# VH-VL binders against q9nrl2r1430to1533, part 110

Target 1, 104 residues: q9nrl2r1430to1533
Amino acid sequence: GGVHELSAFEQLVVELVRHDDSWPFLKLVSKIQVPDYYDIIKKPIALNIIREKVNKCEYKLASEFIDDIELMFSNCFEYNPRNTSEAKAGTRLQAFFHIQAQKL

## First folded at step 7 (VH-VL)

Design k109 (framework fv_ficlatuzumab)
Fold by ESMFold2-Fast, scan of step 7:
Structure k109 (fold): chain C 104 residues (1-104), chain A 123 residues (1-123), chain B 107 residues (1-107)
Amino acid sequence: as target 1 above (104 residues)
Amino acid sequence: QVQLVQPGAEVKKPGTSVKLSCKASGYTFTSYWMHWVRQAPGQGLEWIGEINPRGGSTNYNQKFQGRATLTVDKSTSTAYMELSSLRSEDTAVYYCARGTEYYSKPGIYFDYWGQGTLLTVSS
Amino acid sequence: DIVMTQSPDSLAMSLGERVTLNCKASQSVSSYVSWYQQKPGQSPKLLIYGASNRATGVPDRFSGSGSATDFTLTISSVQAEDVADYHCQQYYSYPYTFGQGTKLEIK
């Protein structure tokens, strides 16, 4: 709780955004470009939404923040076949996240 | 103004390694993915791999995994592809090609291509 | 791996004719297809990306269409400078794969 934890969440989300493999996760998938996405994915989320929640102090526990990041990766692997560029980016970014999240 | 400069030709013996260069100019080198593609005589194009010069992250075609190594030198805006354990079947023109911006999907399109290096693998 | 199959293998056209080149993916690649022109002795040049978007500097006689598995490159009025091999590519799934190419010749 509080400003120190929010600073830690902000630092981590900034690190994720700046990572080479963040491109599939920066903002919500376009319904126009990918019409079937929202038929398959019931809880869409992206880094811009998570960052907004951090800025609005909506995460009361580190576990809530981690759950939203993990949901983002889970959605990626549910929608995208394993050998797509999205799935490969998700795999590497998730590994990076797990290393960085040890600081939370 | 964008230019990718590659050597014209290389000749190597089977079992050796080669390191091909691609010098970029006319744009911010670290802002775009770099791809490597080869074309054997009379055959189609074959994707080898991609590298993001910003962070050095790579993706490889599994056919070349363990034999191809992609690297960059940011100070000289040069990309490299090293191919080891050369066989006669590796004889081909090797192209570097500029992909999408680093924050975009890799391989969206290859908008600028080098002139290619003809690698001949023979005894 | 996704196999990209082009047809025909080669064709010869008269100046001003409409040319249609086909590319079929072995599984759905959505709209993630690019087309490249390769003139004799030259590197490939991007014509179309995202199935239907014309690259900068490409003449408007070139157009692309299609989705999922079936893609088409059209040249509305073929010119002498269009003599080349044309390659389609999918970038939906690793490894990125190209078709075998279609050779276009002018009569």
Scores: ipSAE 0.397, ipTM 0.828, lowest interface PAE 3.1, mean pLDDT 91

Design k110 (framework fv_ficlatuzumab)
Fold by OpenDDE, second read of step 8:
Structure k110 (fold): chain C 104 residues (1-104), chain A 123 residues (1-123), chain B 107 residues (1-107)
Amino acid sequence: as target 1 above (104 residues)
Amino acid sequence: QVQLVQPGAEVKKPGTSVKLSCKASGYTFTSYWMHWVRQAPGQGLEWIGEINPRGGSTNYNQKFQGRATLTVDKSTSTAYMELSSLRSEDTAVYYCARGTEYYSKPGFYFDYWGQGTLLTVSS
Amino acid sequence: DIVMTQSPDSLAMSLGERVTLNCKASQSVSSYVSWYQQKPGQSPKLLIYGASNRATGVPDRFSGSGSATDFTLTISSVQAEDVADYHCQQYYSYPYTFGQGTKLEIK
């Protein structure tokens, strides 16, 4: 069960990373490029961090994995206005995620 | 060297559709967003939309939503913009322009432009 | 939509003079502003991105500055080949929008 779940998490992360709209989420936001980001977002996270947690078997439940992914999107929508490229990408990627997550 | 090649001109009647092409070369076509921008005679630039050639994600200027359709042919490294229900106000030079790499921000400025296609819409 | 307003609409300068072109956004666009040069009968050419970063191959006499709503393109010493229309653009939010352009001529 656990091994199978880990494999599923790994595969989903791979699919998220390969998605066209993953670019805002591949790695943590640069403080140099976005100086005020970490003043607003208190729990930063990105796909590379989530992938690392999967590789380290830090997710014991699917809900924990899903929570981190949802946090990633929540951060995006909190910081980025609705009509920004980041928010648009996030909207599409989140929709994709929700479909794939049903398979977990 | 990066090149974006567009046809010189198109002439269309009102109410018809046109599909403009933009052939890219000199770089990895699927690694950069492709944008479309038009310029009416003597006027400023107007952004129409963008497409990610990698997977086909698009974003449109709401002004053109439902009337402009962006597509790509990866096998020929060609981007297309189809504009339907043409009207005289659509008369303009239409540019394709390369954005930055799909995985980087900031990057939605345009570092290479086609020569543009003059679209004339008249009865 | 975010409106980008350029000023002046046109100006004529003497060779070697300092040229200042302004671009004002109707709301904050952070530093997501680019500038383009468009010579007569040609396609636009990227000059500045990220408000202050000079694109590859752009002469040192061109510089960009500003943040939030007020942006400036400066030519420290205008040359004959600088005759063109100059466009500012924001790419902070959709739709990406351009200013109406500034026409630069030489006296």
Scores: ipSAE 0.251, ipTM 0.808, lowest interface PAE 2.8, mean pLDDT 93
Fold by ESMFold2-Fast, scan of step 7:
Structure k110 (fold): chain C 104 residues (1-104), chain A 123 residues (1-123), chain B 107 residues (1-107)
Amino acid sequence: as target 1 above (104 residues)
Amino acid sequence: QVQLVQPGAEVKKPGTSVKLSCKASGYTFTSYWMHWVRQAPGQGLEWIGEINPRGGSTNYNQKFQGRATLTVDKSTSTAYMELSSLRSEDTAVYYCARGTEYYSKPGFYFDYWGQGTLLTVSS
Amino acid sequence: DIVMTQSPDSLAMSLGERVTLNCKASQSVSSYVSWYQQKPGQSPKLLIYGASNRATGVPDRFSGSGSATDFTLTISSVQAEDVADYHCQQYYSYPYTFGQGTKLEIK
């Protein structure tokens, strides 16, 4: 626990951010550019928010961290049709996350 | 200034493969997606696929999946498109075009285009 | 695949006339439409992205509008240098698709 878990969460978030397919997830979706997003997605989240929560030690269990990452992917697939670039990126990044999460 | 330099022409026989090049300069090669688009004589534009030079991730038009292969050489800032099992219908001008930055939607716009390579597939 | 249909196929205009080019998507593409100008013997050049944003260096006589399925490119006062094929493109869904093009000529 503790220090090692926080280091693991930070390292995983950094690896996600560095991945080619992170672009839909780096920041919250703009309400100005995509006005209907927040009518459909009730629990918005993005990698910058998750990273901030890691840095503030808000994740007490690995499951809580994993749940927030999975929520991020769930939101992507809820809003974006299968053949969009967002959905394709989400599918590949989620697969990458599942491989990396084995280290937790 | 941004430049994408392509050879002027290539002539290939049916059933062979071709590897077309696109040499980029004037910007950080790994910071932008690269797209490939073709145009048959007198016809419209057709999107082939995209590659992120940063990590090598690709997305293809399913029509070309398995026949087209997109690669990059970061050391020479060169993008490549290999097209196999050539047929006469592949005769077209092939363009490389710079997409958006790697951290944004790949196809948001294609702001710079190569001059194009005329590929002629003939017996 | 999303089909992009442009109209008219071709038109000939007099200098200074207002030109309207149309592009229709077979299903909604939100605002994810770009327009390209292709002059004879040249590669395409970006004019408009995101349905309505002018690319850098594009004259302000060019404007784009529309959303969902119906999009328009307008040239407020056509110039001799505007002779070209104009292509619309959606980048909402894979594969990215282009319209067949509209050919603009000066009479």
Scores: ipSAE 0.665, ipTM 0.897, lowest interface PAE 1.6, mean pLDDT 92

Design k111 (framework fv_ficlatuzumab)
Fold by ESMFold2-Fast, scan of step 7:
Structure k111 (fold): chain C 104 residues (1-104), chain A 123 residues (1-123), chain B 107 residues (1-107)
Amino acid sequence: as target 1 above (104 residues)
Amino acid sequence: QVQLVQPGAEVKKPGTSVKLSCKASGYTFTSYWMHWVRQAPGQGLEWIGEINPRGGSTNYNQKFQGRATLTVDKSTSTAYMELSSLRSEDTAVYYCARGTEYYSKPGQYFDYWGQGTLLTVSS
Amino acid sequence: DIVMTQSPDSLAMSLGERVTLNCKASQSVSSYVSWYQQKPGQSPKLLIYGASNRATGVPDRFSGSGSATDFTLTISSVQAEDVADYHCQQYYSYPYTFGQGTKLEIK
């Protein structure tokens, strides 16, 4: 991919960040607030890390970008019970992502 | 400076619907979650639901799902709660309350509360 | 649903005494507990959030502690204006739930 592909990744990350349901995904989970998170989740990731990777041109293919976003959602659903605000936000943001990702 | 203004009282018959308002001022309306909480006479507090005025995303207490509808009008900085199929058990003071900022976990705390609207449901 | 149980239901204290109010969750809520003060005829007022963080403007005689299932609100020296119902709330899981309240009175 080219400049347009990089711009597409950047634009999609910006849209995710601005979505109502992005709050659990903006930064890595706090160990102080969630002490056992890193005992359960072995590949932590967040939108700020993904955005940094986009800016450094570390995604060679759209599939690599999509895999990192899906890992972020998978971590959310692995750690958070279904009735938490985190899980509800993740469900809605993932649906939004799937619609937007069709543009990639 | 932050104010949440609600009407004082509403009286409704069973089976009808009510739409309660909460007019916000003194802050950026779209920057904070808005919550609705009720309190039946002599009883504890019961959470109804939350809305993010920025994008309109809602979460409801399942007990009220299908009966309660939360909306906002950004142009007037007003939040609304509509409750349908009213029963006598819905008699309560209904509060709107300001939650956390939109980029934070919702429901963490309610720092400003409206004065409440007393809804009486009776035949 | 997570049930929040407060104890005691009511308590009468003498001015200047230390009071301890308890709140127990039916399952772990981490540190996601807030406490509210409600005086007769008034709306609730935030005292504590995140189990131990005092809200702006709340006197330092109020403090919160606890984690997982057991939480405590402490008033180090009770004053006449502290007469109120006190409510704990969990915001760990939907629906957010409140305890039944503890009524604090002065002897």
Scores: ipSAE 0.639, ipTM 0.886, lowest interface PAE 1.6, mean pLDDT 92

Design k112 (framework fv_ficlatuzumab)
Fold by ESMFold2-Fast, scan of step 7:
Structure k112 (fold): chain C 104 residues (1-104), chain A 123 residues (1-123), chain B 107 residues (1-107)
Amino acid sequence: as target 1 above (104 residues)
Amino acid sequence: QVQLVQPGAEVKKPGTSVKLSCKASGYTFTSYWMHWVRQAPGQGLEWIGEINPRGGSTNYNQKFQGRATLTVDKSTSTAYMELSSLRSEDTAVYYCARGTEYYSKPGRYFDYWGQGTLLTVSS
Amino acid sequence: DIVMTQSPDSLAMSLGERVTLNCKASQSVSSYVSWYQQKPGQSPKLLIYGASNRATGVPDRFSGSGSATDFTLTISSVQAEDVADYHCQQYYSYPYTFGQGTKLEIK
């Protein structure tokens, strides 16, 4: 993407990282803490990985960036029952993301 | 050392509201969840809700939704729980308790507890 | 809501005896269970988190085990200072819920 597009991805990732509900998404889930996670989730991703991809200019289209963010939320809802702290955080952060993504 | 300081007692009439305080010290206030738990005389513990002092995000036990309001004052490292429409059944010791770091798994077990405030609701 | 049921409601032990306290969840809570000790007139104190991890400063005689729905707290050799109510808690799903407590006394 363009200069404006790259700046938009960077700003959005920073806002997501700083959001209160980002804590389940900051880094990859630990196999030690959650042993069955990688048996269920086949395409793990987290904000630190997405941020690195933005910094390396690996997103050619806004849709590719959006797809990675949505994969992160999809993984959260697949693994975590709706009434867990992770699922509640994911629901609120996803709503925040959808509002911000309208600018992309 | 970590401390959570609560006032000793409050007496309120039915239908009124109360705002209980919990002053934290000895750690970075905005890095840990804060929980509120009550215990009626001779009974078990009941979770009311939690707040992330970093941004103010809250999760409530549905039993208290609409009656309990959790807030924080970051400048004084103080957490508050306001409970409205008080009934005699609200008579209990109310504890604040520190959860885990907001970014931590495996979730929110309570490592430090305040001494509790005895709320008596009577006419 | 997930219901946590503790057993027995109360028990009296002789010094040095092994005691086992039980906690059952109405649904699977994985390993997200904590145990708290509460002495008369005092606030609860964390003993065990994540079903089996001993909290800092807690004596070796306390141990936790279990997963899914069935959990136990064991005191290998009970001491006079262990007289208290013991509460289990799940923090797997909202709302977080506690058992009714088990009272431990010395006979």
Scores: ipSAE 0.316, ipTM 0.811, lowest interface PAE 3.9, mean pLDDT 90

Design k113 (framework fv_ficlatuzumab)
Fold by ESMFold2-Fast, scan of step 7:
Structure k113 (fold): chain C 104 residues (1-104), chain A 123 residues (1-123), chain B 107 residues (1-107)
Amino acid sequence: as target 1 above (104 residues)
Amino acid sequence: QVQLVQPGAEVKKPGTSVKLSCKASGYTFTSYWMHWVRQAPGQGLEWIGEINPRGGSTNYNQKFQGRATLTVDKSTSTAYMELSSLRSEDTAVYYCARGTEYYSKPGMYFDYWGQGTLLTVSS
Amino acid sequence: DIVMTQSPDSLAMSLGERVTLNCKASQSVSSYVSWYQQKPGQSPKLLIYGASNRATGVPDRFSGSGSATDFTLTISSVQAEDVADYHCQQYYSYPYTFGQGTKLEIK
């Protein structure tokens, strides 16, 4: 618990950020570049926001952290058709996350 | 000064394989995607695939999947494309091109191109 | 695969004229279209990305517009050095696909 759990969440977020397939997830989607995104996605989230929540100790349970990561992937698959580079990156990064999350 | 240096020409027989090189300099090799694009004589451009030199992840045009293999050697800042089971229809100029930064959508731009390697596949 | 169709196949212009090149996608590609210039005997050169963003070092006489399926490259005042093939490309989905090219010549 506590410091150890926060260190584990931070390490996992760093591993996700360093992954080749993290590019769609590093920051919130730009309204300028993708004008209809926020009409479709009602709970936007990105790795930079999740990392800030970890640093502010806002996750009380590992399940809350996992839920935010899964929301991020769910948003990706809801907005992006299967053949897009975003959807392909999301599929691979989610699989990587599931393997790494076993350490939590 | 960004440079991508490719050999000028290769001649191969049908059924063989070729491994083309692309030596990068003047930038951080692992910070940008690398793409491979070919152009048959008098024809348009055809995208083969992309590789992220950072982690080695690849995406291929399905037309070339199973025949094309993209790799990198980070120590020499060199990208490679191996194309197997060559056919006369593979005769083309093969370009390597630097793509977007690793944190941006790949394929958005190819800002620096090699001069191309002319591959001739004939008996 | 998304098919990109360019028009016209070729055109000849007088120096200083405004020229418009068209590119149509077989399905919506949002704004994910880039344009490349390829001069005789040379590698392609990036002109425009994201439908309308001019690449660094590209003269302001080149501009791009369009969204969804219909895209345009405009040269406001054609110069002798603009003789080239022009290629559009979508990067919305895999595989990335190019149009067949438009050849620009001077009369």
Scores: ipSAE 0.733, ipTM 0.902, lowest interface PAE 1.0, mean pLDDT 93
Fold by OpenDDE, second read of step 8:
Structure k113 (fold): chain C 104 residues (1-104), chain A 123 residues (1-123), chain B 107 residues (1-107)
Amino acid sequence: as target 1 above (104 residues)
Amino acid sequence: QVQLVQPGAEVKKPGTSVKLSCKASGYTFTSYWMHWVRQAPGQGLEWIGEINPRGGSTNYNQKFQGRATLTVDKSTSTAYMELSSLRSEDTAVYYCARGTEYYSKPGMYFDYWGQGTLLTVSS
Amino acid sequence: DIVMTQSPDSLAMSLGERVTLNCKASQSVSSYVSWYQQKPGQSPKLLIYGASNRATGVPDRFSGSGSATDFTLTISSVQAEDVADYHCQQYYSYPYTFGQGTKLEIK
């Protein structure tokens, strides 16, 4: 179960990264580029961090993995207004994720 | 050399549709967002929408109420904009313009432009 | 939609003078502003992106500044070839919007 789940997580992260709308989520937001980001977002996370956690087998349950992905999107929607490119990308990527997550 | 090549002109009747083309060359077509912007005679610029040629993601100016459809043909590095239910107010020069690389936001500006296609809508 | 308002609508300057074009956003657009130059019968050309970054090949006399709502394009010493319409644009949120343009002429 664990090995199979790990593989599934890895594959899903790969698919998320390859998605057109992954660009806001590939790595942590730069404090230099967005000075106030970390004043607002207290639990920053990104796909590269999630990938590392997967590789380190830090996720014991699918729910933990899903929680981190959802946190990633939650952060995006918390900081970015609805009509921003980040929010639009996040909306589409999250929808994709939800479909793929059903396979976990 | 980056080039975006557009046909010179189109003439259409009100109520019809038009599909404008934009042939890209000199760069990796699938690596950059493609935008469409129009300019009515003597007026400012108006953004229509954008498409990511890599996977086909699109964003539109809601002003067009779904009348605009952006597509790409990756095999020919050509972007298309179809505009339906044409009206006289759609008379304008329509530009395709290259935007930012697909993996970043910075530069949702347009660094290269086609020469534009003059669309005339008249009865 | 975010409205970009340029000022003035038009101006005529003498060669060598300092030119200042303004663009005001109806709400904060951070630094996501670009400037374009459009000569008669031509397509727009990118001058500035990110409010203050000069695009490749753009002469040093062009500079951009500003943040949030107020932006400025400056030509330190206007040249004859600078006669054109200038457009500002925000790409902070959809839809991306342009100012109405400023027409620059030489006396």
Scores: ipSAE 0.325, ipTM 0.826, lowest interface PAE 2.4, mean pLDDT 94

Design k114 (framework fv_ficlatuzumab)
Fold by ESMFold2-Fast, scan of step 7:
Structure k114 (fold): chain C 104 residues (1-104), chain A 123 residues (1-123), chain B 107 residues (1-107)
Amino acid sequence: as target 1 above (104 residues)
Amino acid sequence: QVQLVQPGAEVKKPGTSVKLSCKASGYTFTSYWMHWVRQAPGQGLEWIGEINPRGGSTNYNQKFQGRATLTVDKSTSTAYMELSSLRSEDTAVYYCARGTEYWSKPGLYFDYWGQGTLLTVSS
Amino acid sequence: DIVMTQSPDSLAMSLGERVTLNCKASQSVSSYVSWYQQKPGQSPKLLIYGASNRATGVPDRFSGSGSATDFTLTISSVQAEDVADYHCQQYYSYPYTFGQGTKLEIK
């Protein structure tokens, strides 16, 4: 808990945003582009929302931050079949996250 | 304004490797995916793979996994496709094509294409 | 792999006629289909992306429609310069796959 952990969370979010595979996760899925998304996914989240929560010091525990990131990936795999570009990006970005999160 | 320049032809023997180039100009090279597609004489188009010049991440058609290697040189705005263990069946025109912006779904469109390099593999 | 099947293989039309080219996916690809025009000796040119969006600079006589497994490219009034092979492509899942092409000729 505290300032050091929030600095680490900001660094990790910046790393995720800059990754080539971040494109499906940068902002919330468009209901116009994907009309059935919100019928299937009940807790939508994206990196822009997570970053805002980090900046507002809303994560009190590392586990809360990790849970939001994992929810984001879980939503991706729930909606997108395995061989889609979204699912493949999610698989690679999640693996990258797991390596980086060991530092938290 | 946007241009992708490729060499006209290459001739190689079976079992060798080739490295084809694609020189981009007229846009920010690192902002768009780059794709490689081939077309055998009288046949349809076949997707080989894609590379994001921004971070260097690649996705390949499994048929070419291990034989094709996609790379970029950001300093010269040049994309490369290396194909190893060449066979006569690899004789085709090889195109590079500009894809979507890096923040968008890859593969959505290939809006600019190079003129293609005719690779002939014969003994 | 998703197989894209185009029909007909070839057709010949009179100037000014409406032409419809078909593309079938072996499984649902949502709206993630693009169409390309390829004239003899030239590289492909993007016509339509996302099933129905016309690419910049493409004449309004070209239109795309369809979803899931069935897609069509329509040319409302065929011109002489439309003689080409037309290719559909899915980018829903890896690997991206193209149809075999439809050859359009003028009578």
Scores: ipSAE 0.627, ipTM 0.883, lowest interface PAE 1.6, mean pLDDT 92

Design k115 (framework fv_ficlatuzumab)
Fold by ESMFold2-Fast, scan of step 7:
Structure k115 (fold): chain C 104 residues (1-104), chain A 123 residues (1-123), chain B 107 residues (1-107)
Amino acid sequence: as target 1 above (104 residues)
Amino acid sequence: QVQLVQPGAEVKKPGTSVKLSCKASGYTFTSYWMHWVRQAPGQGLEWIGEINPRGGSTNYNQKFQGRATLTVDKSTSTAYMELSSLRSEDTAVYYCARGTEYFSKPGLYFDYWGQGTLLTVSS
Amino acid sequence: DIVMTQSPDSLAMSLGERVTLNCKASQSVSSYVSWYQQKPGQSPKLLIYGASNRATGVPDRFSGSGSATDFTLTISSVQAEDVADYHCQQYYSYPYTFGQGTKLEIK
């Protein structure tokens, strides 16, 4: 089966990373590839940063972890119009996250 | 070397369905998106949809939503496109094309293309 | 849907001449445009992605430029082997859309 000794936050991040729709969220948006991103998005975040915070035990409450994941999705929908591949991936991954977060 | 092998031709009657295949080799099948694009005789290219063979997630051109179904068989490294309720206007060459790696923006490029299957829909 | 319009529809060039092919999007697509070459009876072949990045194995005489709504493919010195249809494509939003193509001939 699964590795039951992993923390709940680590397990959820691993599931998000493995999901088909994780590609917009794996790493921070490149300023070279998307020059105006950081003019619009003031609190950038990505799954690699969230995973590092989990590994360093920086989340004291489940709500803090959930807030960082929700910020990631909020940034996606703020920057990307509805019909972009980023926005569609974000919509599906967020729905998946909400189902998995019930375990927290 | 990367290869995408498609049948040369299919002939179907209006109102029927067709399931076209695309056999991939020379790379890790589940690491790249797969796209389907058609080209009617003398016309431009028209994108049908994309599938991620890793998890099976699909995105479709709304024009084909409900008529086109994209699937994969990971055990045989084969992608399929089924198109239903065929009309004469569906006569075209149908290409499969390898997209970007699964961790990159889909649609960024289609780097390897199959030779195409000529679908003729006539009575 | 985003409409991609290419110009000219066709052109004939002499060997060694510089040629420019244009592609206009009906709304901004950022830099998310690719160019494909299609020789008679063959599948399309990737030339340029992300408006200006040359694909692996593509000769350096091919270059792309542009952003937002206006994009250009340039061939610095046209060769006989460059006879083909050239297609631009946006992948900014769904559905991905192609231009109608520009036919390049040499005489």
Scores: ipSAE 0.674, ipTM 0.886, lowest interface PAE 1.4, mean pLDDT 92

Design k116 (framework fv_ficlatuzumab)
Fold by ESMFold2-Fast, scan of step 7:
Formats: structure tokens, sequence, C-alpha cells
Structure k116 (fold): chain C 104 residues (1-104), chain A 123 residues (1-123), chain B 107 residues (1-107)
């Protein structure tokens, strides 16, 4: 609980942002660059939004934090076919997240 | 503005390795994926792989997996492709090419190309 | 792998004629197709990306169209400087693949 949980969430988000495969997840997908994205993805999210939620103490439970990170990956795999650079980056980053999240 | 400079030619014997360079200038090197593409004489273009200069993450065409190695030197803004176990069929012009920058989708299509290095593999 | 097939292999046109070059994908690639111009002895140059968007500095006589599996590059009025090989490419999925090229010559 409390400050220990928030410190752990911040540490994990920082590690995700620094990871090579974070590039598809750093910011919300641009509607100008990817016009059909928001027709397919109804709950968009990105690491910058998740980090802001951590900093504002909006996650009451570790499960809520994990759910937002998993939503981010789910959106990636729903929009991007398996053999795209985004899907491959998402697969590697999700594996990294699962290892780190065992400490939560 | 944007330039990708490659050596003109390399000659190698079968069974050896070659390391080709591509020196970038005129943009932020770490913000764009770098691709490698080859073209055998009289043939079409063939994608070898891509590297993210930010962290060094790579994706390869499986045809070249295990033989091609992509690296970067950020201090000199230079990308490298090493190709091992050379055969005569590796004779081709090898291009580096810059992928397009998007906030969430860098590296998709190739907006700037190097002049190419002609690699000749002969005994 | 997605196979990109271009047609015709080569064509010869008279100055000022409209020319159309075709590119067919073996599977749907949405709009993730680019076209490159390659003049003799030179590197490829980006003409069109996203099937229909003209790259910066490319003359307006060049246009692209198509989606899914069928794509077309059109030159509305061919000029002498347009003599080149034209390559289509899909960047929808790995590995990225190119067509075999279409050679454009002037009669």
Amino acid sequence: as target 1 above (104 residues)
Amino acid sequence: QVQLVQPGAEVKKPGTSVKLSCKASGYTFTSYWMHWVRQAPGQGLEWIGEINPRGGSTNYNQKFQGRATLTVDKSTSTAYMELSSLRSEDTAVYYCARGTEYLSKPGLYFDYWGQGTLLTVSS
Amino acid sequence: DIVMTQSPDSLAMSLGERVTLNCKASQSVSSYVSWYQQKPGQSPKLLIYGASNRATGVPDRFSGSGSATDFTLTISSVQAEDVADYHCQQYYSYPYTFGQGTKLEIK
C-alpha cells in the first residue's frame, strides 16, 4: 500500500519508457498519421497517460495499474497484425513488463 | 540537409565477412530507424533488416537472420551492416535507407537513401 | 511472405502520354504501399507513400491510388526525365517486400 506502491509503479513506468521497444507506447497514436486507429480502438492509452495517473495517485490498487498497462498492450495487438514492427515491439515489451510486474 | 554516405565498392572472397558503413548527417540520428536493402545486378530490391539507433533493437528478414548483423555508433552517427559467410550470390549493391519518423510509428517507409555500396564476392 | 507483383515488366511511352503502372499484393496490405523511382546508376527515390500521398518535392504529375491488394502509380504526362525503374513496396508486415520493378522507357 501507499507510498511503497507508488514508488514501485513509478519505477516500473520509468523502466518501460527507457526500454528500446517503448516507441509505439510513449504517446497516444496520432489520428492524422493513423486515421482508422480510433475507429478500432475505443479505450486509447499510452505510457505518458499512465505515468500521469501514477503521479496523481489515481491507482488505488496494483491491479488497476496492471490493468491499464495490459489495456495498452491489448490495444496494440488488436490494431496491429502480428507481423508488424509495433506488434513485435509490444510482444517484447509485454514480456519485460510481466517479469518486472512479478515484484508488485 | 539529410545525407547518408556509403563507400562506393568492396571486393571480398567467398567465406569471408564484410562490414559496410553508412554515415548519417543532417538530422537527429537516434530519432529514425535505419534500414538496409540490397539489389543484385538487374534484380529488384530486397529488404535485409532494420535497427533503432536509440537503443539498438533490430528486426531482420529471416532470410538473413544469423548472417546479417546491424549495429550503430551513435558518437559518429554511423550505421553498420555486417554480412558473414559470403557467397557469390551476395554480390549486390547494398543501400542504407532512413525510415520515416512518426511519434508512435517510426521506420515505416524509406524517405532518404544512401548512394549504395557495390559488394562483389568473387574467388 | 507477402509477394508484390508489378505489371508490366517494361513499357515504352511517347512524351506527354499518360502512363499507369500496376502493383498487386498476394495478401491485403491495407494502404501500406510506397513507390520508388530509380534512375540508371542511382539509388531509389521515394515518390509515394501510404498508397496515395506524394512525397515532398515530387512533381504533381505523379499520383498513387489503390488499397488492399491492387495499387497503381500514374504519371499524367510522361517527361524525358521519368526514364527509370519503378518499384512498389509493402510495409504492412515483416519482412517488408518489393515488387520486381517496371522499367519505363521513351520511344
Scores: ipSAE 0.007, ipTM 0.642, lowest interface PAE 10.3, mean pLDDT 87

